VHH binders against A-type ATP synthase subunit C (atpC). Designs and how they scored, part 38

Target 1, 342 residues: A-type ATP synthase subunit C (atpC), of Archaeoglobus fulgidus (o29103)
Amino acid sequence: MITMIYKGNRAAWAYIVARTKVMKSRLLKPEDFRKLLNMEFDEIVRYIGETEYKKEIDELGYKFTGPRLLDHALYANLARTYRKLIEVSFGASKFLIMKYLEKWDVWNIINIIRGKMANVQPEVVDDILVPAGERDMDFWKTLLVKDIEEIVKSFEGTPYYEPLSKIGSEDMSKIEDGLYKVYYRELLKLNPSDFAMKLFLDFIKMEIDIRNVKTLLRLKAEDATPDEIMECTIPGGYELTEEELRKLAAMPIDEMIKALEGYWFWNDVQIEGKEVAAVEIEFDKVWIKTISKRASNYPLSILPVLQYIVLKKVEVDNLRVLGWGKYYGLPSEEIERQMVIL
Short names: E, the ipSAE of ESMFold2; O, the ipSAE of OpenDDE; V2, 0.75 times the mean of E and O plus 0.25 times the DockQ between their complexes.

## First folded at step 12 (VHH; framework vhh_7aqx_2)

Design Y4 (from X4 with S52Y; at its last look DockQ between E and O 0.60; V2 from the best seeds 0.00; counts 0 for: pae E 3.3 > 2, unsure alone 57.5 < 65)
Fold by OpenDDE, look of step 12:
Structure Y4 (fold): chain B 342 residues (1-342), chain A 124 residues (1-124)
Amino acid sequence: as target 1 above (342 residues)
Amino acid sequence: QVQLQESGGGLVQAGGSLRLSCTTSGRTLSTYAFSWFRQAPGEEREFVGAIYSSGGRTYYADSVKGRFTISRDNAKNTFYLQMNSLKTEDTAVYYCAAKYVYRWLTSPVEYDYWGQGTQVTVSS
């Protein structure tokens, strides 16, 4: 199977992987986060302003302050970074990267709707938009000034219209789930025509499993019914088929936890006695480790690139948690509890 | 559908006390953090404090620490903000919000549920 990767575009994969490796080397290390956890908010902003985020911090610093500056800068950098990946990629790699990054369209849609429902100023929503998907920033800015009905209408003829059309009749959480279901469904329509595509699709399916096991544990903790759980899970997982999910959802929580030990994502995760959020962090770590291992097994493939995309997201998420936590005045212990440091 | 509703706001003199309530309807959010925010005219929405639905851990902004207390009554699906030693600077619309506990330290935009707010006015 590895031979299939090397027969075709070995040089092409070598190039994109080499570029990605350089980008990966610029990510913050665990020791950096440990240092940041001991800093005050203003110190953190200064520290971040001397890293790969310098450009965004400097460019936005004249207009923004406080957590809005940091958040906006982080997301701006994230978008720029992902667009750079697209720019330096070509052929199959570009196609797959673009397809994967379409999830940011879903992110942007959700946050625009949330902003409207929370009666938050459009400018504040703009801070957290990430134009790394199919649509550009101009499109998203257009939506920021529209009402919910107009926003929904703007997606007529697209796969996202169906879940959005339910706004007002269903909980927003269901709408969000629906939007992500559309995203993954569209990805899973891709044909495994070659080994590269197979690796990509397996990656997607494994990501779905991670999402589903988190959903399963969260909803069980909330005493949700099996039907409710099934409505919130995503079809097409790597090992968690709809049938498997149905069985797990119907089990008592103790039995369910025991049954989860047989899946690829378990990796000796301990659930008993832990908060649900802590367990989710553990699954995030398992996911990161798994991607790393698979990328090492297939070094001239899309996997090292996808690994970087995931790690970059994790870094930004950690920095956001850190920034907001410090700004709100929370203790470092609580902030660290919500971070994925590996 | 899940709804949050604030109550208990009003006019109070500096040094006085108020107790705000946030009632949840629709379903029990047992895996959520509940936060109080406030927004003064012309100002950004400010974090006041938070409590875990499960476990009851609480956190407070420095500006209200020692004066405000957040508590919960699960039987009533209600969270409270006890405000003591009120200052004129505490004048604002107070909002109750809920976020799933996974990475709940985030922008207010990412919170899952919001109340309509209740006005608190502290006079000199």
Scores: ipSAE 0.901, ipTM 0.958, lowest interface PAE 0.4, mean pLDDT 94
Fold by ESMFold2, look of step 12:
Structure Y4 (fold): chain B 342 residues (1-342), chain A 124 residues (1-124)
Amino acid sequence: as target 1 above (342 residues)
Amino acid sequence: QVQLQESGGGLVQAGGSLRLSCTTSGRTLSTYAFSWFRQAPGEEREFVGAIYSSGGRTYYADSVKGRFTISRDNAKNTFYLQMNSLKTEDTAVYYCAAKYVYRWLTSPVEYDYWGQGTQVTVSS
């Protein structure tokens, strides 16, 4: 049905790409971030209240203040933006957009469980929920008041049940990794039957590579064993196959970094004199640049849409880093170091 | 696999001092920021202060600035909270938490590892 409605030709994608370009034009620009870096927290909130985030700031400002207002407004806006993208899409584009955005169900599951384990009030968890995946906000709100056992039972009959059933017997970090493994595994079951699907699947596999190189670098810096590293990586990468990851995980970190220079994501990565976390930000920049180039090469495809989805999240992430940093009085240079500027 | 363990809690009189410790077991969390949170009965878990990965850079909630000091011994994988000039309002269960320092201090929901908590009671 999806193939019949959208035959994968360039004319079939023109509609959603045009809608996406309008949405993309409203993203904050690098000059906006330069202005924001010179503001104090309260000024930042007021500035954001006159942007695409106005609705959320206005609606939440009477109930929340400080970083909670910012978090809630940013994630509510993210969810509204993603739901709009689904709403205006049809056929193959809608299918792929919905499949990609199902990651936000994983985000919500993880944060609800983290909140329960940290004895955080449900209203605080609500600040960062993103109802943009398969389940709606009503579903997530019912989970906020359930205990962990009830939450796990809510996913019986889904692929997510298996990792969730291990809560209490496995480290929470492995449960969270398991949830993302399920998400990516289900995506990789899609058949690359036409060019549109191939573009989508290659994008997913490259995203997995970016996630895995970050995991590899972090855990090597922590002297994790190769087995521990492999347990935390996502199968199905573009160039970082399971076999390649095992070889890299067994190397001393200096030799591993040299070996990594041969992979697609080693494009202008600047690692000299940087801590591991800063290197991860460089890979995020590489990913953004790569997405942009591929979307430019296939402008009437799913790629411009996926690009926008990623860029909107990056914008929200940058605003969170900025707001929390300013709230706690961090120097602007340290805040900027942790941002991914487009 | 990775675990955080608090120690050093107890009963202390107002105006007194107490030192909490948090040790890690399993992998070294050298790339992590460590934070102290506290929670009184019926209240939200609140941020107390944090120290960046290598030590020296510290950040504190306004309610404890000038009274509490955070430090870190990376060689022992131990993270400390020195609490001075204690007030009855400081009575709470104190938790250590660790977060990979990809992004800055955020909601307690986003911390990767938590300790079990240690009770601090400040009497008058």
Scores: ipSAE 0.443, ipTM 0.756, lowest interface PAE 3.3, mean pLDDT 86
ESMFold2 (binder alone), look of step 12: mean pLDDT 78; pTM 0.812

Design Y5 (from X4 with S52N S54K; at its last fold request DockQ between E and O 0.95; V2 from the best seeds 0.88)
Fold by ESMFold2, fold request of step 14:
Structure Y5 (fold): chain B 342 residues (1-342), chain A 124 residues (1-124)
Amino acid sequence: as target 1 above (342 residues)
Amino acid sequence: QVQLQESGGGLVQAGGSLRLSCTTSGRTLSTYAFSWFRQAPGEEREFVGAINSKGGRTYYADSVKGRFTISRDNAKNTFYLQMNSLKTEDTAVYYCAAKYVYRWLTSPVEYDYWGQGTQVTVSS
């Protein structure tokens, strides 16, 4: 039997978990996605406007149409939902929720820079900003009108400056990797001083493992060298330590896949004949199933809250793939291949 | 640093044909989907079509189906748009873009690499 030990009482954890369960009950179900796959784009937007996304669809519908309305509404709802979790949380739960959600600063930085490099209008980048991290929306909107050099200067004195300072001299994919490495490195500086922190850090380390196994498989499919692979991996995994990653990166792909069978994330995964994208979707499903099982084992902890945070993002991701896929005119089979539906 | 470069644009009469190429320099993008977008003055970028990383699946916007064909040659790091039966409405700057195949159905903002664009002008 597991008794959670943390600073604060069990009533505080019970409170945030209870609030989170109510929010989780509003998530779309697998049957909703089956129905949505058979709809045309305009029907999808109308259907979503009758769900918990109604507020954002109503508020934005007079100004935006098409996939921009959907993107803006989905990410605005995501941000509002995440800020509500922070608002109703206290003490240790609030601290951990805020730390985890700081990754949205990285999301916003990356997409603002992508927009500048692609010469897209700042208003289109605004559609997908998520002000759920350390910085507020006013900060992000000021960056939309700055050039890249001014954006980089805005992060002087922060850990994010170092990867950003390499824009123009390194490939953008390496800059993006560097930003996420900073995010995870700062999280891993937290010490496992009590059980709640240990549980959070193990979750982060397992998330790193999922990211790293995807990186290994992708870069092997691209015939990358072991050194190139190691440069793209995130240190601090749960079972995929730096030593383990070096061994795997040096193996031929067939040997590497066999070696991966011994890790926590290799549970009935079938990769024969599958494209890299389909394999990544398989690991998304593994991660979601793992989070669900661990949350059930530690029901009065941060894990049910982190589970909800992940599931809400998965729902938004699925709805975006669906909307853009239908808008571009792709067949439902291709759209479904890119969705995570359990 | 990865760079995409379009070529083959120009002036063509309505009913004519034109073939655009998009060449990749730097890292091999064998796990990327490639898309063509186009943008007329004062308009937002419009999806034209895409090809998956393996080259076996192609997708087209309704406005170009049956007239345009997309292909790729991974060995040459080259991505093609064959445009037939051109209409004056096809006049635009055409952009090549690449997105890692994982969840590539997304906003143009999230595409990983873009070319600078090539002008296609269809005269009546």
Scores: ipSAE 0.807, ipTM 0.913, lowest interface PAE 0.8, mean pLDDT 89
Fold by OpenDDE, fold request of step 14:
Structure Y5 (fold): chain B 342 residues (1-342), chain A 124 residues (1-124)
Amino acid sequence: as target 1 above (342 residues)
Amino acid sequence: QVQLQESGGGLVQAGGSLRLSCTTSGRTLSTYAFSWFRQAPGEEREFVGAINSKGGRTYYADSVKGRFTISRDNAKNTFYLQMNSLKTEDTAVYYCAAKYVYRWLTSPVEYDYWGQGTQVTVSS
């Protein structure tokens, strides 16, 4: 399917931004999460069932219970929300939204493969699929009943075939990285033909930087070699060029951390003495703040929409962490450590 | 390629003890949280407990609190589940799993690595 890129006009952008703004207003507030952290699992489900997730909770409640209900409902809502964005968008906005949301195809592929490797029942994997990308739910359901070889074969002729073909010979983490590399590579092939596209691509490049800095810190913590680090980073970042990444990767961790202060994403992030996960959360916060600022600077653009997409994902992720944490019986402190709350 | 391998399972009488081990091979997962799950026949996989990447924090399901202890030896790339005061209800296949520490509280499906499992049978 050839998607035509249409130049958006001011009215078109105003419309989609207005719609997105309304959706954004319905997101949970930090205070809500603070309340939720003090609730039991069943209370959380009830609380969520009275929010924008009510439809999914109600619809899935006949078949699902416990953490599967909540998790499935959250992902279902996420998918529905993103599809709604696509439905209410048009022209350039629709194109860009769809392109960005193709990331969820990667998500679905990864989880299907993980499910197979973990010998998890297909229906359990189904709970966490998010059909917001290029492929529909029917396609994903078809894969759920296939073996890994058949799944890989299903992607022949697509850019995802190459990394998938390495299943069995390469570590899954590398496969996953490869899949995301494909995703970003494809996005970066887009021509910055107009201002909207330029903003979009800059957004993507900045997101790549956020991903890469996390990768750098993680792999350094794992004592990875510079070459290994370079294999796991994504080219095409906003400020982290391949050359910069190579330099950083070759540095001792302390020097690298110091060098990172010079990039746009640092924003006074404290790394020393923190766990890797905590540092990643800090970068998530920086990313959210940065997107917010940029969206404010360009209010009639794709940026407010992308901002919402990111925030919605963050919300769902927070709720998932909360749900699973509470269900597993973990203390609120540990749960909160894994949440991104601004 | 990273692999997890459980060991230490077997038959034990109620009130007895077992220690399960999970050994990681391929690479060191120093940034991963490790969890024990168990699955009885016809049941869903159940969370047993977890330990963070540094080994400083452990968490347990209510059903095993006070009886089970999780630990890890990073030098040996091994993660442990000490099971004391075993009950017949503890009978299951026990799995070790690893998840990158970022958002490791998640669905079992999203865990990065799984062992093959080891059978634990507690007789009355």
Scores: ipSAE 0.896, ipTM 0.954, lowest interface PAE 0.5, mean pLDDT 94
ESMFold2, look of step 12: ipSAE 0.803; ipTM 0.912
ESMFold2 (binder alone), look of step 12: mean pLDDT 80; pTM 0.829
OpenDDE, look of step 12: ipSAE 0.866; ipTM 0.939
ESMFold2, fold request of step 14: ipSAE 0.794, 0.799; ipTM 0.907, 0.909
ESMFold2 (binder alone), fold request of step 14: mean pLDDT 80, 80, 80; pTM 0.824, 0.829, 0.828
OpenDDE, fold request of step 14: ipSAE 0.889, 0.886; ipTM 0.951, 0.951

Design Y6 (from X4 with S52T; at its last look DockQ between E and O 0.92; V2 from the best seeds 0.85)
Fold by OpenDDE, look of step 12:
Structure Y6 (fold): chain B 342 residues (1-342), chain A 124 residues (1-124)
Amino acid sequence: as target 1 above (342 residues)
Amino acid sequence: QVQLQESGGGLVQAGGSLRLSCTTSGRTLSTYAFSWFRQAPGEEREFVGAITSSGGRTYYADSVKGRFTISRDNAKNTFYLQMNSLKTEDTAVYYCAAKYVYRWLTSPVEYDYWGQGTQVTVSS
């Protein structure tokens, strides 16, 4: 029964890919972002309110204003969009999409916990929740009114309980890392039973590499020990094996950077002299380009769908950075520095 | 565990000055942007200003530009908010916060670390 879930035919893939292609065509273009960078916050909200985000902006506009309106609308749209993907998918595609989108459960858990720790009002946390994973919005709302202990208890019996149980004894960053490790570990339990699954798993492994190289560079910049680095990396990467990561983590920064040139995610990335944030943006770009290329190579597969999912998130992230930056009164230069525009 | 602790708050007359400090303990956050926020009674938490870890770039809300200055002392793991020409409307609890530098322009909810806050009261 489980085996049948992973089977897809050409017609099925053609359908979901066609639907995804239409959705992809509605994404903002680089020139749109360039225009937005020259707008004031209120203008941006108006502009976005005339795009695919219109529904959310209109629906939430009676209750929310300012950056909260924008954030809530963006995340609501994101959730709706992802749920739509699930709705129009079936068989293997639906299964894989749902599995991938479970990462939003991790997102929601983290933000709820951080909100509690920061003594942020529950309604403010609600603004940034994305119910696109396994759990629905009703579940997340129940957690918003619970204390941390009750929240942790609510995950008893799930793989996420172990990292959550460490709240209070470990730094939240470690807990977050742990939660993502659980997410990826569960994905990697899937068997490459057919070509579709193989493509999916390779995608996941490559994503892990991107996360790990970012983690590696960040922690090296913070003078972390090799052991500390290894605690924060995710096993199961495409090329960055645990052994490779351990070797890299033990190298001086200059040697490490040189050694990174040999991996798939290196596309003439310039690391020297750049801020860590800028380097991460470069890897985001490499990731987007790589996904695009692979999706082109396998057009009747899960890859075009995953590509869209990634691009949609990037769009939302860019718009959020833009919105908050403009609202805070930051210069366009700083805002653009934090955006991924290709 | 990483902790942020504010200090330096108090009562001051309008036109006066205060210097707030935010000290980081646990580990050095060399790849983080540090921000000051403030929250007046009945109001939402608002952005005051920020300093990036790398490059030392500083940014300020329009309401405090020219009056407030943010600086850092890496040796002491402390960053500061120098507040000059204080106004009654500056009365609030002031919070320091840290966000990893990657996309640090985000909702306060997504900040990684927060202090407990320090009360600043400006009397007329």
Scores: ipSAE 0.889, ipTM 0.954, lowest interface PAE 0.4, mean pLDDT 93
Fold by ESMFold2, look of step 12:
Structure Y6 (fold): chain B 342 residues (1-342), chain A 124 residues (1-124)
Amino acid sequence: as target 1 above (342 residues)
Amino acid sequence: QVQLQESGGGLVQAGGSLRLSCTTSGRTLSTYAFSWFRQAPGEEREFVGAITSSGGRTYYADSVKGRFTISRDNAKNTFYLQMNSLKTEDTAVYYCAAKYVYRWLTSPVEYDYWGQGTQVTVSS
């Protein structure tokens, strides 16, 4: 086993935090999304072309139109932004940023396989790849031309092989859950040897709680058994341990909701009268607010950087919902329902 | 393993009607948004319409508004596309697809399940 020990220093944190504050200042504001909701698709693309996404819109506009232009530009910008964070970081900050961003390998694996199974043309899958993790874009482009068996073999000798080896014998949703379980399991093996690592690991465990409460509520709405629920949850949460999740999964839904009031993420979340998707949006808002508070309490740490990483993804997700919603011809009310705007 | 299967395709005269169905097997998809797509040879898949997991909200592409209706029967795990006033431009392979309802406005690549498609041919 290769032991990688990174000791942080004040210069590394001060520098990367200063850089992320500048990048964060360029994020779209709630009023920008209000304007965008009133625009048609082509107007949205032109508006975005005068923002931080200008480079990608300009470079891709001659090759792509419609939602493919938007998807490709948004994800290319996301990848460039994340790689810039890695580039300008060093020491402990670089190590933690790289480890967190490895989840984008999981994103790419899942969508390449989804594209193969749905018989989607490889060039459409390419629009949404994010080469910000361990593997570079050349690796992902190579997978686009392989069949599923060859893709699975490309991960031989990695922890991701085990869930991938079950393609064809397990439901695809279980395989995708397995890939994320591997990602989080490997992160949780990191030793909380100093305060910086503890802040990072607590952030990861709280992120797991948010993912697990969403899974719990979704599967209860689907009338899943407690065992089925536990199969879909990620071990290692902050307050939602495997033991806590099993107890909650066994409860009737009304009793479970009351029990959830005792956890850190229950910050005035309103479940009554809301469908599961709307409740999940509320937990996204709670997570963003929690990250913001923690980052302000530890301003010379990894937390402001993780905050920016999350906020940038939220912005890209919102812009994608806008673009696809307008392109599909949906009313602004439905589009706004799927956005996270604070 | 979850599977979607379309049926009800065929040949119909312009101005006629056709009803497609999509049956889910393996697991219920009660928390999923359901969409119909169509694809002519050599073209990309085109969004036709969608229904939310609640079944109370439906959405349609401009090209089919007023002519097509989507419904679902969660008890039967079946989704329907009623196509009226058919035009020759509606000729395509029709696919049903399902996406978990959380942020379901996305690329077709990200849909969780797809059917194999059923041919609809509208003759003049």
Scores: ipSAE 0.772, ipTM 0.898, lowest interface PAE 1.0, mean pLDDT 89
ESMFold2 (binder alone), look of step 12: mean pLDDT 80; pTM 0.826

Design Y7 (from X4 with T28K; at its last look DockQ between E and O 0.95; V2 from the best seeds 0.00; counts 0 for: unsure alone 57.9 < 65)
Fold by ESMFold2, look of step 12:
Structure Y7 (fold): chain B 342 residues (1-342), chain A 124 residues (1-124)
Amino acid sequence: as target 1 above (342 residues)
Amino acid sequence: QVQLQESGGGLVQAGGSLRLSCTTSGRKLSTYAFSWFRQAPGEEREFVGAISSSGGRTYYADSVKGRFTISRDNAKNTFYLQMNSLKTEDTAVYYCAAKYVYRWLTSPVEYDYWGQGTQVTVSS
């Protein structure tokens, strides 16, 4: 294991990594999730109200109840946490953190449009907005009251306009894929000018590989054609290049699965006998393990910070699945199948 | 473009039965979980029940357990809600919705596709 010395402001990396180590130590552990799985919904809310989520639960508890309280509190805490990382960072670390977190603009766009198409009240969409990207909460709240045409016009002159302009003429899943394609394309325009930037870009390319292997497996399960699969994948992967994806998309499922064993993300993954959703959970676990290993190999870099950003989101996702599952009345076994617990 | 269309709504007396259908047009949704939601005027959309993509697992809100049955026919791209022993409290617009099966336990906002709804009115 070799710790590399990185050019630039070493104090900036040491400081932000130290801050994230403290924040990471406060994340819920697998044993906490095992306790939570045995609780009913109201018990879960009370338990979470005595954790790092206390501030949000206390502040929102007078306005909201049930799963809306939980969603709002979890996403408000997520946004506050991510904004704190930006606030306490500087130099190269702040730039990279801000660029990575711009994906939350895509999240907000997608869910505002989903809410409009489903005739969901703007107040309910507000519960799940995460103002952690380029645009602030005032911007998102303005969009909540606009119709879709006005929302699309708000992005004229940005790269996001092109996929948004196709609403009504293409399936929404293609519009959503197009928005993420824009996000990743803009990130990949950054030049790997030094080793620190290369670590960041390799992380992004590996994240694209994880997204693309999930897309490949899902669309194969749907009997999609190779051309349909290629339209839904994100260009710019680490090992899953466009050429590799085209070859895999043309294979029968059994042959494709065997071919996948040769890629970085394949680490004794078992696909046979598993539903598509369970396979995606396995790749989530592979990604988390890979991030952890790379962060430990380069502990004075952006990687420990990106690790924390991913782990915090995983925790929020798990708590949301738990809360909604208990609220809908599902058995704990089904809820656990949708959680990522290592 | 993918569209969901509910049918089978109408007026029924308390204690009666009704079957709702939700038909998918456009591309195949075989990897999607399907859920029924309902909404009475002035109320929030309420989860009624769901069926897994394979059809092997079904889930029901406590208020409808034992009275409602969900099924699906992937060959016909159709999803069903059989409602028995109807009560006046079951009066609502019923919506079908589809969510990709990965982490489908989410807010209704995050569902990928929604139907336009079908009115069910249960008279006393």
Scores: ipSAE 0.784, ipTM 0.900, lowest interface PAE 1.0, mean pLDDT 89
Fold by OpenDDE, look of step 12:
Structure Y7 (fold): chain B 342 residues (1-342), chain A 124 residues (1-124)
Amino acid sequence: as target 1 above (342 residues)
Amino acid sequence: QVQLQESGGGLVQAGGSLRLSCTTSGRKLSTYAFSWFRQAPGEEREFVGAISSSGGRTYYADSVKGRFTISRDNAKNTFYLQMNSLKTEDTAVYYCAAKYVYRWLTSPVEYDYWGQGTQVTVSS
């Protein structure tokens, strides 16, 4: 039964790719972001309210104001968009899209727990939930009113229970890492039974590499031990194997940086003299470019769809940074520093 | 586990000064931006200011600009909020928070670590 799910014919891929292409055409362009950077917060909200986000802005505008309106609208749109992708997909494409989007379950779990720990009102946490994964919004709302123990218990019997069970005994950052490890581990259980699956898995493995190199650089900057680094990295990368990661983790930072030049994600990234955040932005750009290239090489595949999913996320993230930055009164320079614009 | 702890709050007369401290423990947060937030009764938590991981950049809300100063001492794992020319409107619980530097401009909900808060009361 599982094997039949992976059978996609040329026509099926053509259809979903065509639909995705239309959606992609509606994404904001770099010049749009440049304009937005020169606007005040209220102007930005008005501008966004005339784009693909209009529906959410209008629907939520009666109840929300300020940055909460923007955040809630952006995430609501994101969820709606991803659900739309699922709705218009079928067969292998639907399966793979759904599997990939399960990462939003992890997102929602993390934010609910963090909200509880920070004693944030449940309704504020609700603003940033993205019900695009396996669970629906009703499920997440039930968790918002539970305590941490009840939340953890609700995941008993699932792969996510193990990392969640450590709440109170480990740092939340490690728990988060654990949750993502579970997510990727489950994905990597899929067999490369056909060409479509192979492309999907390679995509996932490459994404893991991007996450791992960011983790590596961050933790090295924090003077973490090799063992600590290995605890935070995700197995199953495209080129960064556990062995490679262990070797890199044990190197002095200068040697490590030099050694990173040999991997697919380097693409002339400049690390020396840059802040860690800036370096991560560079890797985001490399990732986006790489996905674009691969999608172009395999136009009748899952890759154009995954590319869109990534780009849509990047857009939302950029708009959030922009919104919060403007609301807090930060200069455009700092805001732009935290955006990924290509 | 990483913990943030505020101190230095109290009662002060309008026009007075207070210095708040936020001490971190558990691990070094050298790649984190630190922010101060405050929450008055019945109001939402609001951004006061922030300092970059290196300490080289500081940002302030318009309501406190020119009166408040944020600094950090990485050797002591502590960052500070110097509050001068305090006003009655500054009365609130003040929170310190830390966010990993990658896209640290975000909702308070997404901050990685929070202190328990310290009460600041400014009397007329």
Scores: ipSAE 0.886, ipTM 0.954, lowest interface PAE 0.5, mean pLDDT 93
ESMFold2 (binder alone), look of step 12: mean pLDDT 78; pTM 0.814

